# Ledger of designs, part 24: VH-VL binders against Thioredoxin-like protein AAED1, chloroplastic

Target 1, 196 residues: Thioredoxin-like protein AAED1, chloroplastic, of Arabidopsis thaliana (Mouse-ear cress) (q9zuu2)
Amino acid sequence: AITGASSGAGIGKGTADSLDTVKVLDLRGNEIPISDLWKDRKAVVAFARHFGCVLCRKRAAYLAEKKDVMDASGVALVLIGPGSIDQANTFVEQTKFKGEVYADPNHASYEALEFVSGVSVTFTPKAAMKILESYMEGYRQDWKLSFMKDTVERGGWQQGGILVAGPGKDNISYIRKDKEAGDDPPVEEILKACCA
Key: E = the ipSAE of ESMFold2; O = the ipSAE of OpenDDE; V2 = 0.75 times the mean of E and O plus 0.25 times the DockQ between their complexes.

## First folded at step 13 (VH-VL)

Design p3 (from c3 with light chain Q49E K51S N52K A88Q T89V Y90W T91D G92S G94S S95D L96H A97V; framework fv_utomilumab; at its last look DockQ between E and O 0.13; V2 from the best seeds 0.00; counts 0 for: pae E 14.5 > 2, placed apart)
Fold by OpenDDE, look of step 13:
Structure p3 (fold): chain C 196 residues (1-196), chain A 123 residues (1-123), chain B 108 residues (1-108)
Amino acid sequence: as target 1 above (196 residues)
Amino acid sequence: EVQLVQSGAEVKKPGESLRISCKGSGYSFTRYWISWVRQMPGKGLEWMGKIYPGDSYTNYSPSFQGQVTISADKSISTAYLQWSSLKASDTAMYYCARDLWFGELSDYYFDYWGQGTLVTVSS
Amino acid sequence: SYELTQPPSVSVSPGQTASITCSGDNIGDQYAHWYQQKPGQSPVLVIYEDSKRPSGIPERFSGSNSGNTATLTISGTQAMDEADYYCQVWDSFSDHVVFGGGTKLTVL
């Protein structure tokens, strides 16, 4: 399994190369090279499993709680999901996520980053507990959003991760690939990477 | 073209073991769930359980938990349903069906079905 | 366990509209799917995600889902539409697929 966190010199170029041809869609459907998201600014990029994912929404929330810190550091908060533009818009409407949201309906970025995928990494006792906790905390999964055919056909078992990059297309300073659903890194780790 | 082809009809006696098969073709077998559905004579559809062939993750309906075993051989794109000891009440048509999957938990509908395997258990 | 309730039978005259209901607690919060099964045949998906039609399914088939009821509607019902129809959901609490009891549609 391709898991873990990488930081430091050298990881950025390899990762950047893998993303060189990857494009994502903004909420209006404009095609954007993913590297442009951190070309002229530093960005924290959260990759969601899907836009309806309760754990993803929780992650988005705890990142958003630190947006002030990020803003103070000139760091953009970005979320990328593997769904459609409509799903992305629905996500924003439902969560009121204050960061930037992009759709990757073709999973191009996920494939390029080689995020973990599998049922066994989604259905874990730990993940189950985290899901329950999320619900207890008031987060909800939109099942209909999650279960749209197009999203389903791509597989709902795709895991996400966190990327810290920029300024500069090749300046990727942090990458963490989730080992399983709900494998959230400590927020301090992200802040250290982006904003220290 | 997506196809699920099931093994032929079976006539068995109570107490005998049985494994029936469902072979998928025309798609990535490891990426889609396979469910088994029972239909007793003149009755409705009953979901038995499912398997994700990619990593052989399985779960069962409570009614069928411990009663049957669902497995898969991804090398030959085949899912299996097996009994260790058949009962007369196991007489039914058994369908395999391809599931769509999503999210942390699986939500499913069946876009492709096998032709069914009739299992008759009688003394 | 989550349960879906269907009427055991529905009758309609040719050309008329048939409605088959599927009742479940808050079924509108999840997707309902519908299958047609003719005698001696495998089930065929006719509606998925409440209202979407697979390729090859006639436009006279439609679906809706809200509150506690999902509905399969067949407009301009034809003799060939005579079959058993099953609704199906996925129960997120139990992670189980649940079928309704089925409805026999008779075209008179």
Scores: ipSAE 0.022, ipTM 0.626, lowest interface PAE 4.9, mean pLDDT 88
Fold by ESMFold2, look of step 13:
Structure p3 (fold): chain C 196 residues (1-196), chain A 123 residues (1-123), chain B 108 residues (1-108)
Amino acid sequence: as target 1 above (196 residues)
Amino acid sequence: EVQLVQSGAEVKKPGESLRISCKGSGYSFTRYWISWVRQMPGKGLEWMGKIYPGDSYTNYSPSFQGQVTISADKSISTAYLQWSSLKASDTAMYYCARDLWFGELSDYYFDYWGQGTLVTVSS
Amino acid sequence: SYELTQPPSVSVSPGQTASITCSGDNIGDQYAHWYQQKPGQSPVLVIYEDSKRPSGIPERFSGSNSGNTATLTISGTQAMDEADYYCQVWDSFSDHVVFGGGTKLTVL
């Protein structure tokens, strides 16, 4: 049985099984079974909307601010984006993200986790306010990544989420599916799930 | 006033090449997608593919991938649809249409259409 | 892949209300757009984002989209409304534009 997420929606019974055949790419292009990311250690895995998204870059930064707490608890910080390894490398160069970064160009993890996609959940008054706040804090949208083929083919409507899993391929202890763009949990909720 | 003006009707034989054009005016040509839409005689609308003239990125319908080339010359605000070897089944009306672009905040629909280019391919 | 189904034809008398449907799996989760095409002319956008009307389109044109069906409604139908009507969505999974097969509206 899967330990359910603490968000407002229950985790599906077969979530670990749905990920069994899913693979992602590391920054050098090696294909990695997604469950290997938490097989031998616990990991906090953030799923970005896309590598150019300002709201996702802000989320990556606030998780990275807690990397020392995660390291002290033996927990890895991982980010997955639904793009190419070139887009992932550009993200790392621009943000200096201190966690591990992987690409999912075929979007297999997003499909398996049933993350939300849609126009009305991508732009909301709350998302607009969070975009403005992010710009005031110095985060920036990468418009070139936002217009690249992989991003445009999705139309920018893909949502992400946060997963806490491991050690062990089947050990998923927390999953949160974003309901709309910029739907961030309090970081303390994530720390409780990974590092309490 | 936004306009999309297409090249004139073409009468061709099977195996010939052809390039038809769509010139945009009255707006920032490089900021909007251009799609090509086929309408066979007596039939409905079929999306063929699109180009973002700002960087020439293209995306094709699977039904048309490898059968046509979509391109643009942003210096003259013109998009193109090209066949290397026409078939009789390419006989149709071809429209260009402008997508409404708002980045991540937009949907894809066509607010302006060209007048159409009739292509007739017969032996 | 994703498909949209429209009735091939709809007939109404002048002054009556015409309803043209566009069926697709969970189309209510997407925006539906509608085009009018008169013989020998290019399509013209008449409804976008389910129910919004571009400037210059008469108020008798309206739209709705819920569940598996989007509907274009023309109230007080006039002879000039006789045309082919197409629905269209953007399929976010494939990033492709999809048109319905079209509906011929006849005003008798």
Scores: ipSAE 0.000, ipTM 0.439, lowest interface PAE 14.5, mean pLDDT 81
ESMFold2 (binder alone), look of step 13: mean pLDDT 92; pTM 0.944

Design p4 (from i2_8 with heavy chain Y50R, light chain S91D; framework fv_ifinatamab; at its last look DockQ between E and O 0.45; V2 from the best seeds 0.00; counts 0 for: pae E 14.7 > 2)
Fold by OpenDDE, look of step 13:
Structure p4 (fold): chain C 196 residues (1-196), chain A 124 residues (1-124), chain B 106 residues (1-106)
Amino acid sequence: as target 1 above (196 residues)
Amino acid sequence: QVQLVQSGAEVKKPGSSVKVSCKASGYTFTSYYMHWVRQAPGQGLEWMGRINPYSGGTKYNEKFKGRVTITADESTSTAYMELSSLRSEDTAVYYCARDITIFGVVTDYYMDVWGQGTLVTVSS
Amino acid sequence: EIVLTQSPATLSLSPGERATLSCRASQSVSYMHWYQQKPGQAPRPLIYDASNRATGIPARFSGSGSGTDFTLTISSLEPEDFAVYYCQQYDSYPLTFGQGTKVEIK
């Protein structure tokens, strides 16, 4: 059983409908309907808390480690963050993330997907320990990005999630919403969803 | 109010094992790493390892080559360090030390609280 | 492992004088901390993240540095400042300490 995840045609259709009007920005500032990201291909889409988030960077890294498997399956790896285009570009420069990166400065996708937000889900002992572990593993928080207006205004409490969708705008087969910071699913669960 | 209280001094024979305890109080035990650091007489500080009391995950200094075992008991808020195959060179004061963690998007950590130390003497 | 080398080994000064302690890392370090230890006592935190004073630490203590070179400065030594000081890195396992600098009264 997939804990914290939803799958199925009905769930997928509802989720797709909620995302129908959502646009994201590529690194060049072009508006792209979010559903176009998986219209003609299957995609694993990671939603970051913000582009400076150390736990998000770790998630991006462990997903990127499986990019070969994804590529072999014709699956795109995509990361979406709630920051600006500049923040997105900074993220790519710092992390050298090999997947596609998009910005959602209006948080439209996060709202549509009803991702969790709150202090209590960010400040947990488990999350804190995961952050520590991440640092010890070489990952770093970008403090400048973390203190930018957009991130500050949202209090840094926005959570992310994982989406697997496509091919087809309405073909959303997997969604997992993070319950708290660092609530990462096993990578095998993602691979099963996208590439099995 | 945050405090780490360690067990008393030990005298051990070479080849034996010692288990030192560190009881935590005044904070959520599972929210912080617990480190063990030792100091031989007149020498510097040497990191031995740490435990995540929440997950039980441990990291060890490989210098000890499996002789050290760190455990934690959440029910009693107590961390333990066991060192086996004791040698005279293991004579030292052993400290437990807690990380300080600033929660949220801002994360900072260092060893902010230390136990009083436990002298372990290894002699024939 | 990351090796931390402190210098000098011993610093003999009088109260009121300025103390400058060095810690050099064998590779770049992002998280450097300083601890103070007095005889018969456990170490206590002094400076964290190179330049931040720990709780209760007087303003005469300051830290600076980045990369491989870090400095602890005591602007004007007080009698209670005569102790051993250790730098420590928290970048990678195993965590490591410098060998210590003893600040002693001249």
Scores: ipSAE 0.009, ipTM 0.565, lowest interface PAE 10.5, mean pLDDT 87
Fold by ESMFold2, look of step 13:
Structure p4 (fold): chain C 196 residues (1-196), chain A 124 residues (1-124), chain B 106 residues (1-106)
Amino acid sequence: as target 1 above (196 residues)
Amino acid sequence: QVQLVQSGAEVKKPGSSVKVSCKASGYTFTSYYMHWVRQAPGQGLEWMGRINPYSGGTKYNEKFKGRVTITADESTSTAYMELSSLRSEDTAVYYCARDITIFGVVTDYYMDVWGQGTLVTVSS
Amino acid sequence: EIVLTQSPATLSLSPGERATLSCRASQSVSYMHWYQQKPGQAPRPLIYDASNRATGIPARFSGSGSGTDFTLTISSLEPEDFAVYYCQQYDSYPLTFGQGTKVEIK
């Protein structure tokens, strides 16, 4: 399969090289080399499908519930979304996400990490069920963000993933590429990778 | 052309069971919840339960627990509602109804397409 | 369980008149919908999320309200609008309907 999780020392070297020139934007619009997010500290980095996605908002909330464990281990919680700074700020205002948020409007990190994309992995019955479960738990899709021009031009097909990296720009110890929308890992898997 | 076509009217004795079918066409059957709602003569609408046709996952109104079974067959795009241990109070028109939710795109959470209804009469 | 209470039970009006229907919830709801049911027919969706018209619903139908108090308004009744109207909540299972408001010819 083109997706899955991997862990271990040195496994991320080629992936780290692919990220060498990738920059993301902070909420003020400053360009940040993506590896700066973990060069001086370990980070759990969640890559959203887009800033309006209910499944990504639920994942962000579940990761934030473990922020105390991450803080105790010196691990930062980071979310990256494929959109504008305005979309990222709207996400923060709506969700009250307690981690750091960055925008990747040109999708460079997604391309470099080779995250899955495609209609057949976006619109699945399992994803649909998880969306309804998320709504029953109180999470809501932002349809305005979901149908903004940037999201529509991409077709909404972009999938995300989770990365655990640092300290050190080359030190990627865990990467999970979502196989389809809503492909959540067990939280214990992430905690083992970041905080064991 | 989204359409829900239900099975025909039934007359049943108390203590028996009835199984009403609801055949869907014109849309992806497994992408939408299917609800069952009944209406006794001269009364309002009463939600009985719903099924996810993809997973088979169900939710039931606790008023009917133990007597109602909702199933779906994705190969025929057909939902079923079976009501057992029938009583005269179960005389009603039974409707299937599609939830408008398009997973990951639109979530407005109302029942947009309804079947024509199936009259079930329970008579001694 | 969320109880929806509609008032009045019956509105007797003439074509061209304005109809105002109320729905009160036993607790705050965010997902309130309205359905119309004509004699011998299945219900049809009318208003969703308190104020949005379903597909094909004419502009004379409008909805408003939030929290526990919701209103359906028909600005000028047409002969085909004489029917029973139900509110319905989707905030929690079991899903519940109001008991209905019958709009009938005076």
Scores: ipSAE 0.005, ipTM 0.449, lowest interface PAE 14.7, mean pLDDT 82
ESMFold2 (binder alone), look of step 13: mean pLDDT 93; pTM 0.948

Design p5 (from i2_8 with heavy chain K59S, light chain N52D; framework fv_ifinatamab; at its last look DockQ between E and O 0.06; V2 from the best seeds 0.00; counts 0 for: pae E 17.8 > 2, SAP .523 > .496, placed apart)
Fold by ESMFold2, look of step 13:
Order: sequence, then structure tokens, then C-alpha cells
Structure p5 (fold): chain C 196 residues (1-196), chain A 124 residues (1-124), chain B 106 residues (1-106)
Amino acid sequence: as target 1 above (196 residues)
Amino acid sequence: QVQLVQSGAEVKKPGSSVKVSCKASGYTFTSYYMHWVRQAPGQGLEWMGYINPYSGGTSYNEKFKGRVTITADESTSTAYMELSSLRSEDTAVYYCARDITIFGVVTDYYMDVWGQGTLVTVSS
Amino acid sequence: EIVLTQSPATLSLSPGERATLSCRASQSVSYMHWYQQKPGQAPRPLIYDASDRATGIPARFSGSGSGTDFTLTISSLEPEDFAVYYCQQYSSYPLTFGQGTKVEIK
């Protein structure tokens, strides 16, 4: 199942077709078809809730700890966030994220992949505990990015996911849609999908 | 004081397994990666792999992936390295070493505290 | 895999002399660290990120270099500095060490 953990079921041509016309922005503002990110190589693609999110920054660090394993397997690490290229560049400056970063200011990839959105899945007791745990570990929310008008209006309640795809535009081997804020898969699940 | 204290020396037969422990004290165990590095007699240092003690995530040198398992127990602040199918060339001192990759600079892989080492001798 | 080649293999010097140790990488390296190891002891961190001294390391130890060529310098050898020195890289998997340079008393 796609909603829970997708590695055992339900990955199909229909998901790839939904992405045919989706474009994202690189850090210089150039439009790039999203499928080009895995056309010629396999990629692990993380979709953040927004660039200021403490839980998303923790996930980015969690994936980056495996960058060397991904590189050894010829797998790219990619992060896509909603918002502007300015917000994406601020994220890179603050986190020193080792992977590629792209912006999707109109949420086109999120809509095409049918990622979850809503207040009730954003503000849960589980998410609150994970935010507290992240702060105790030293991760910090960027409050300026989190309260930017663009972030609040377009993606404050947006959830993300993780996709493993490529080589080849239609070759999507893993998709995981977060059920709520902070819904991280075990790293072994991602490594099995990309690098096993 | 930050310390890593390893289990004592072991003598093993070829084909058996060894599990070396590394007890951390004086710091928050889950805040730092733990590496394992070995050194054969009279030779240099060889990286085996690491564990993120918070998530349980591991990375292994491909040379050892089929035979090495690195684990961590947060409740006892102890990391473990198990090496299976031992052979004579596995005779070495095995070190645990802490780095700060998780909480600091994300790509330094700088090992700032080392255990005292555990001699594993494999002889027939 | 990035291969680190240290030279010389052995450096025989007297206390008070200057020691210069080289580490050459097979390809460009973003992070280079240096460790000191005495017989029967674990390695001790010395220099991180090519040029920054680890906590408690005396000023006589310095590091320099970038790209593929890195140098550890001990400006005036003390008796406790006679040991084996290793360089270690991270830029691509796996982490690797040089084979070591032994600094010994003449």
C-alpha cells in the first residue's frame, strides 16, 4: 500500500503519468521537469513539508547520514520543498544539506503524488512529541521561514513523503506518503529500496 | 570525563564469531556516531563502519558488510561490533571511536574519542 | 575508494628539529584529519579539517593543504612527539587512512 509503506505493493505507471508535466525549480530558478531528476540515475527524493520545518530538517539530516552509501550505489539524494528559491537557498545555507535541493512553489509535485494535507494531521500529540524530541536533540525550527506568508498560505498544513525512482522516467520503485507530520520510515526501508 | 571502555581481549578459532562491546560514559550516547576501526599487528588503520545510536542506522565498509554487524543499546550506552566467519587475517586490535557528525558539521567524520582497543586473536 | 599515500614512511630526527609529513590523495578531498599513535595506545586526534588543532593539541602542531596534497608540520619536536602519524579522509565512501609515517628518534 502506497499510504503506509509502498515497497511491497501498488507502485505503478499511473504515478509516473501524473508527473509527466510537473516541473520544479533549481536554486538558480530554472524550470526542470521533475522526471529528469531520475531519468539517467536512481534518486532518493524527499518531499519536505516546508523549508523551515524542524521535523523536515531532522529528516534531511537522517537521509544525509547515508549519502555515502547512496553515492557508492550511484544513487542521488534530492530534496524538494514547497516555496520559493529564496526559501530553498536559505534552507541550504542553514542546514548544509549535501544533496540536491529543488523548489516547488505551486505544489505541483505534491498534488500529483497526492500527498496528505490538513490541520488534524499536522497538529497531533505524536507530532508534538517528535518536535519536542527534535528540539532536545538540537534541531531548530526556522521561525522566519515557518511564518513567511507564502509558507503559511500555501503549505503550512502540507505533508510530504519519500520517493525512490530511476533510472528511467517511468521507473518508480518506492513511494511513501507521510500520514502526519513527522511520519518517518525506518532508514533500512529506504536503503532496501534504493541501495540493496 | 568522556570515555569509551571496550571489552577485554579474546582468542578465537577460525570460523567462529566475536562480539566486542564499547561502553560510553560522560556524554549523551545518542548524540554522536560510533565508528569501528581495526588495526592488524604492525599495520595501519582500517575503517569498518559506523552506527547512528539514535536511529540504529548503520553504514559498513563493503569489505566487511557480509560479516560485520554493528549495534547499539541506548539503555546501557553501549555499542557492539560482531564479526563472523573469523579467519587468521582478522587478528587485529579493534577500536570504537566517537564522532560528532550527527549534531555538528554534517560531513566531518572526525573521530575525537577512541576506546582503548580490543585485541582479537584468531588462531588454529 | 580514495587512496592516501603518506611520505616519508619513516622520519628519523632529533628533539628540537622540524618534522614535515606529507599525505597525498588519489583524488580531491574535502576533509582531511590527522591522528597520532604511540605503541600500545589508541590513536589520538591531532588536526581536523586540514588545519584546525584538536582540543588540547599544542601550537607546535600545524596542518595545511587542500585538494590532493596535505602536510602535517611539527615545528620543534618534543620527546613525546615520537610516534606514528596517520591521515584520514572523508570525501567519498569508504573512509580511508594513510599507511602512516613513523617519526623516530635518531
Scores: ipSAE 0.000, ipTM 0.438, lowest interface PAE 17.8, mean pLDDT 81
Fold by OpenDDE, look of step 13:
Structure p5 (fold): chain C 196 residues (1-196), chain A 124 residues (1-124), chain B 106 residues (1-106)
Amino acid sequence: as target 1 above (196 residues)
Amino acid sequence: QVQLVQSGAEVKKPGSSVKVSCKASGYTFTSYYMHWVRQAPGQGLEWMGYINPYSGGTSYNEKFKGRVTITADESTSTAYMELSSLRSEDTAVYYCARDITIFGVVTDYYMDVWGQGTLVTVSS
Amino acid sequence: EIVLTQSPATLSLSPGERATLSCRASQSVSYMHWYQQKPGQAPRPLIYDASDRATGIPARFSGSGSGTDFTLTISSLEPEDFAVYYCQQYSSYPLTFGQGTKVEIK
């Protein structure tokens, strides 16, 4: 699987086609076609490893720090996690994330986007250091969420990424697939993609 | 096998600076944060700050801000704590302490390994 | 900063007796640790995350608590347990320690 940032002509259409049938759940349990999240607006979509992931929470935080810039540009901040609605709500309660949060308990979007999964890409020396830094910076892992059945069944090894899309279902302008846990792009790269 | 060995006792004049070293062995130096904690004679423990030897990132207790500098030398697996503008109140045993890291598993951060301590005496 | 208040300041007991040490935080803390320090030695970890024993720590040591109130218990004191015990919070910076409880032989 190709990892890293991709943009340009042709990427959006192929990715959009892959996501055409994918639905996610809002915090109330309503099914929403994922492409509707950027149908009428531009969106920065962060895909979390799981809702208890400390690195994901850090990512959510540094994106949220730029929400004013995104808002000024008419860009929505969205986070999608592979857990249940309850996990999503717990995430919001714990992190006070100001963006939109959706659950993908079936990992449909993760599969469609071909995000990386595996122990070797989760447990790396670099990832370990990133986790350590996150803790030292005040972020915490929710271990209860981490040990929930669906997370355990997936091994907690699912990776995420960043998508910038819209307006328009097929208008995907940026995609970055995480190579390993904690593989965060510079926030400036995301801002350039969404808000430049 | 994991060990932190600190430099010897120091006697300093007020207004001077002291630099204490902490040599790590038995583990990957850059994989663990290093804290500095001091203890005045007959008193409790006071956190001074930490360094991430991997990135060089530091955090300091504001009480010492401007006077304390924590550094690390990867090549020698040694952390340093320099305290300037010394006062009599700075007389204490200074400890380096390793912060246990998370290896992708459930692990909490605490100071699991300590140096033997370095007595710094500040007197006229 | 989070202030940790330990009580009692001194606990005088005999070998075989139960020791109960308290640590109260000025605000809720997520991570509380306990350290033991003997005279002339560096502190060593005793309990981490309120209730987990550090490596090599005997079962007679136990920790409990959450929020602002934490307790260290020694079920039956051994001669080597007479020392100073410190609680430490790792919830927010600056990291802070309690003032310590001295467990001394009666």
Scores: ipSAE 0.015, ipTM 0.571, lowest interface PAE 8.4, mean pLDDT 87
ESMFold2 (binder alone), look of step 13: mean pLDDT 90; pTM 0.931

Design p6 (from i2_8 with heavy chain Y50R S55D G56S D99G, light chain S91D; framework fv_ifinatamab; at its last look DockQ between E and O 0.04; V2 from the best seeds 0.00; counts 0 for: pae E 15.2 > 2, placed apart)
Fold by OpenDDE, look of step 13:
Structure p6 (fold): chain C 196 residues (1-196), chain A 124 residues (1-124), chain B 106 residues (1-106)
Amino acid sequence: as target 1 above (196 residues)
Amino acid sequence: QVQLVQSGAEVKKPGSSVKVSCKASGYTFTSYYMHWVRQAPGQGLEWMGRINPYDSGTKYNEKFKGRVTITADESTSTAYMELSSLRSEDTAVYYCARGITIFGVVTDYYMDVWGQGTLVTVSS
Amino acid sequence: EIVLTQSPATLSLSPGERATLSCRASQSVSYMHWYQQKPGQAPRPLIYDASNRATGIPARFSGSGSGTDFTLTISSLEPEDFAVYYCQQYDSYPLTFGQGTKVEIK
C-alpha cells in the first residue's frame, strides 16, 4: 500500500539536497534554513495545508499529544505552514500548539518536497468525512485565515505531509506526503520513525 | 434511487442479542456515514451511533454502555447494528439513516435517507 | 450531551393557519436540523443547517435561528403537514433530538 511514506538512507540525501536552500520564518520573522531545524536534534516536522485548516489543526493536536514521548527521546515537534508570520502567530494563539511553528509564505519547502496540490485532492468524500469528524471532535477552521489572499492564491489546495529528520542536515529518515486532505498517518507510525 | 432496506421485525427474549441489517443501494456505500436511530413506541428519536464504512470507524452513544456494535460490510453495502443484553426498554423501531455531507470545510450534513425501520420487541 | 427542548409539546391548529415551533438547545449549536415524521413512517429531512429546506420540501416550510434558539415555521398548514417534528443537533456527540412537537388538527 503506497502509504506515501518513504524511509531509508537513499531518500534522505536527495530530500536534503532539495531543501538545502530553503528558508522558513520563525514567529519573529527571522529567516532560518529549514535544515537547521534538525541539524543538532531530531525533529518531527508537520507541514500544514494552511494555518486555518481544521484537519491540520487536528493533526497538530494528535502530534502534540505525543510530545512527552518526543521530548523523552530528544525529538522536537515542529509545524510549518505556507502562510505569513501573522498567520503563524494566529495559529499559535488559537491552537496553543506547544511545538515550534514556522511560516513558509513562499511555499519553498512545499515545492522542494513536491507536496501534492489540487482541488481534487482537497475535496474528496474521505476528506469530507474527516472534516466532519474533526468538527465533531471540537476542532474548527479559521475562515479568515482560509480566505486570505495568499492562502486562496497559493495555499488553498496545497497538501502537506510529515517529515522526520536529524540529527544532521542530511539525516532524513521518514517522509510521508499527504495524498489528500486529512491523509494522516497513524501516530504510531510517526513515533516509530522518530522515537523507536 | 438511493435506498436503505432493513431486515424484518424481531422478537427477542430479555438478555439475548439482536442484529439488524441495513442494505444500501443507489450510492457509494463508503462515502457516507451510516447512523442508527431508534424510537420506542410513542416516544422520540434516540441516536445510537454511527459508522464510517470506509474505515469502519465508529462512534457510539455512551448511554448504551457498550451494548451496541455497529459494523459495515463494503462488499454487500450493508450496515449492521447489534444490541446485546436486551431489555424490555429496548423495544423500539430501529432505523438506519445515511448521513449526507456537502463538500467544504464547514459543510451541511444531516440524515437525508432513512430505512423503513425494524421493529424489535423484547418480551419474556 | 446537548439537550434540545421543543415547544410546545402539541400544537393544535387548523389548515391554513401559521405554525411556529421552537427548539431550544442547552448550549450554543452550529448545526441544527429539522425532521418530519408521520404516523407509521420513518422520519424525513425537512430543514438542514437551521434554514435550508431539504430536497422536495415546500416553500411554506422555513427555519431560522442561531445559538440556542431555533424556530421552524409553517406559513400555512396543509392537511399533509400534520405530523411530529423533531429538531436535531450535529454539533457534538452524542447526537441528540428534541422530544418532538406534534402538530395536530384542531
Scores: ipSAE 0.008, ipTM 0.558, lowest interface PAE 9.1, mean pLDDT 88
Fold by ESMFold2, look of step 13:
Structure p6 (fold): chain C 196 residues (1-196), chain A 124 residues (1-124), chain B 106 residues (1-106)
Amino acid sequence: as target 1 above (196 residues)
Amino acid sequence: QVQLVQSGAEVKKPGSSVKVSCKASGYTFTSYYMHWVRQAPGQGLEWMGRINPYDSGTKYNEKFKGRVTITADESTSTAYMELSSLRSEDTAVYYCARGITIFGVVTDYYMDVWGQGTLVTVSS
Amino acid sequence: EIVLTQSPATLSLSPGERATLSCRASQSVSYMHWYQQKPGQAPRPLIYDASNRATGIPARFSGSGSGTDFTLTISSLEPEDFAVYYCQQYDSYPLTFGQGTKVEIK
């Protein structure tokens, strides 16, 4: 092929470039460039399917159990959800999530990161089993939010992922795109990416 | 039936204040944003601000330079808009309008139910 | 602040004709809505999020567009459709409305 320039197997500049114009909303309604969330610190950023999703609430709880480890390593815990600021505030109130929460009502970050979407990856036998398992562990779906027509029509079938980035706007060191609803990585994988 | 009923028309002197009420019924008051919009005679619609009755959080149009105050009383399901330091150009019909829901994807995106309007005339 | 410019200012048509109303935003928007207002009445929601009909709105009303250019179409005007129509954005505060398009009987 061509003469030798080496590069690592990690995340390339193309992923960081796709986020250049993306903004999210904080809980007070201020627009924040998404890369500002990790420009001055490393962050673990979880992208939820939507704020009422039982599987996403379980993932948020598992990540929050490791917040002390993240804090000790100088790593922020962030959750982004597709939806309104009010849905985000309701999520915080219902779950007592101790990380930062941001809203992306136009799905700009999800589109830029090319997260999976669709009915066929949302309603699977594996997702149904994972929902049952989550209920056995005490997690609950917000049924009103989950079946609101506008949630379903605007992004209820959106899948999420996990990003580890920073410090520095272009420094994305880990990205995982969920293949289907409930596609959780082992938490140790996330801790290795952020905190080792 | 969802209904927003506003207080009656008022005539005010320049420099005074007006407080318009909006009584909500037929739905859970704290589950929806409440907006205030005015319309001067022969003019278009102008957004003044909104309140989230769940946590009393407000957002205002800075055009009014802090002259507008929006409040809500959960116990009576009533929102209020107070406009101070009235001027003749504040003569308008003032509407309250409900958003969709604070738990939906499109909450706070459009105004689905409107009050009947309150004429405030500032003169003499 | 996002400025919405509607055109034409006045549209004079007969019942049964097709009306096409334009709304142009000063920057790209995702949350464009349309309202109808008749004399002496409060505004009535028609279209939310560019293309979705509000509850109880007949199929002759349709919306389209994205980015900065949006349209409201009334496929065959009925006598009750002669009114003023406003577009409204929700992408950023302050919320803003277009100046209105009056649809009147010719």
Scores: ipSAE 0.000, ipTM 0.441, lowest interface PAE 15.2, mean pLDDT 81
ESMFold2 (binder alone), look of step 13: mean pLDDT 91; pTM 0.937

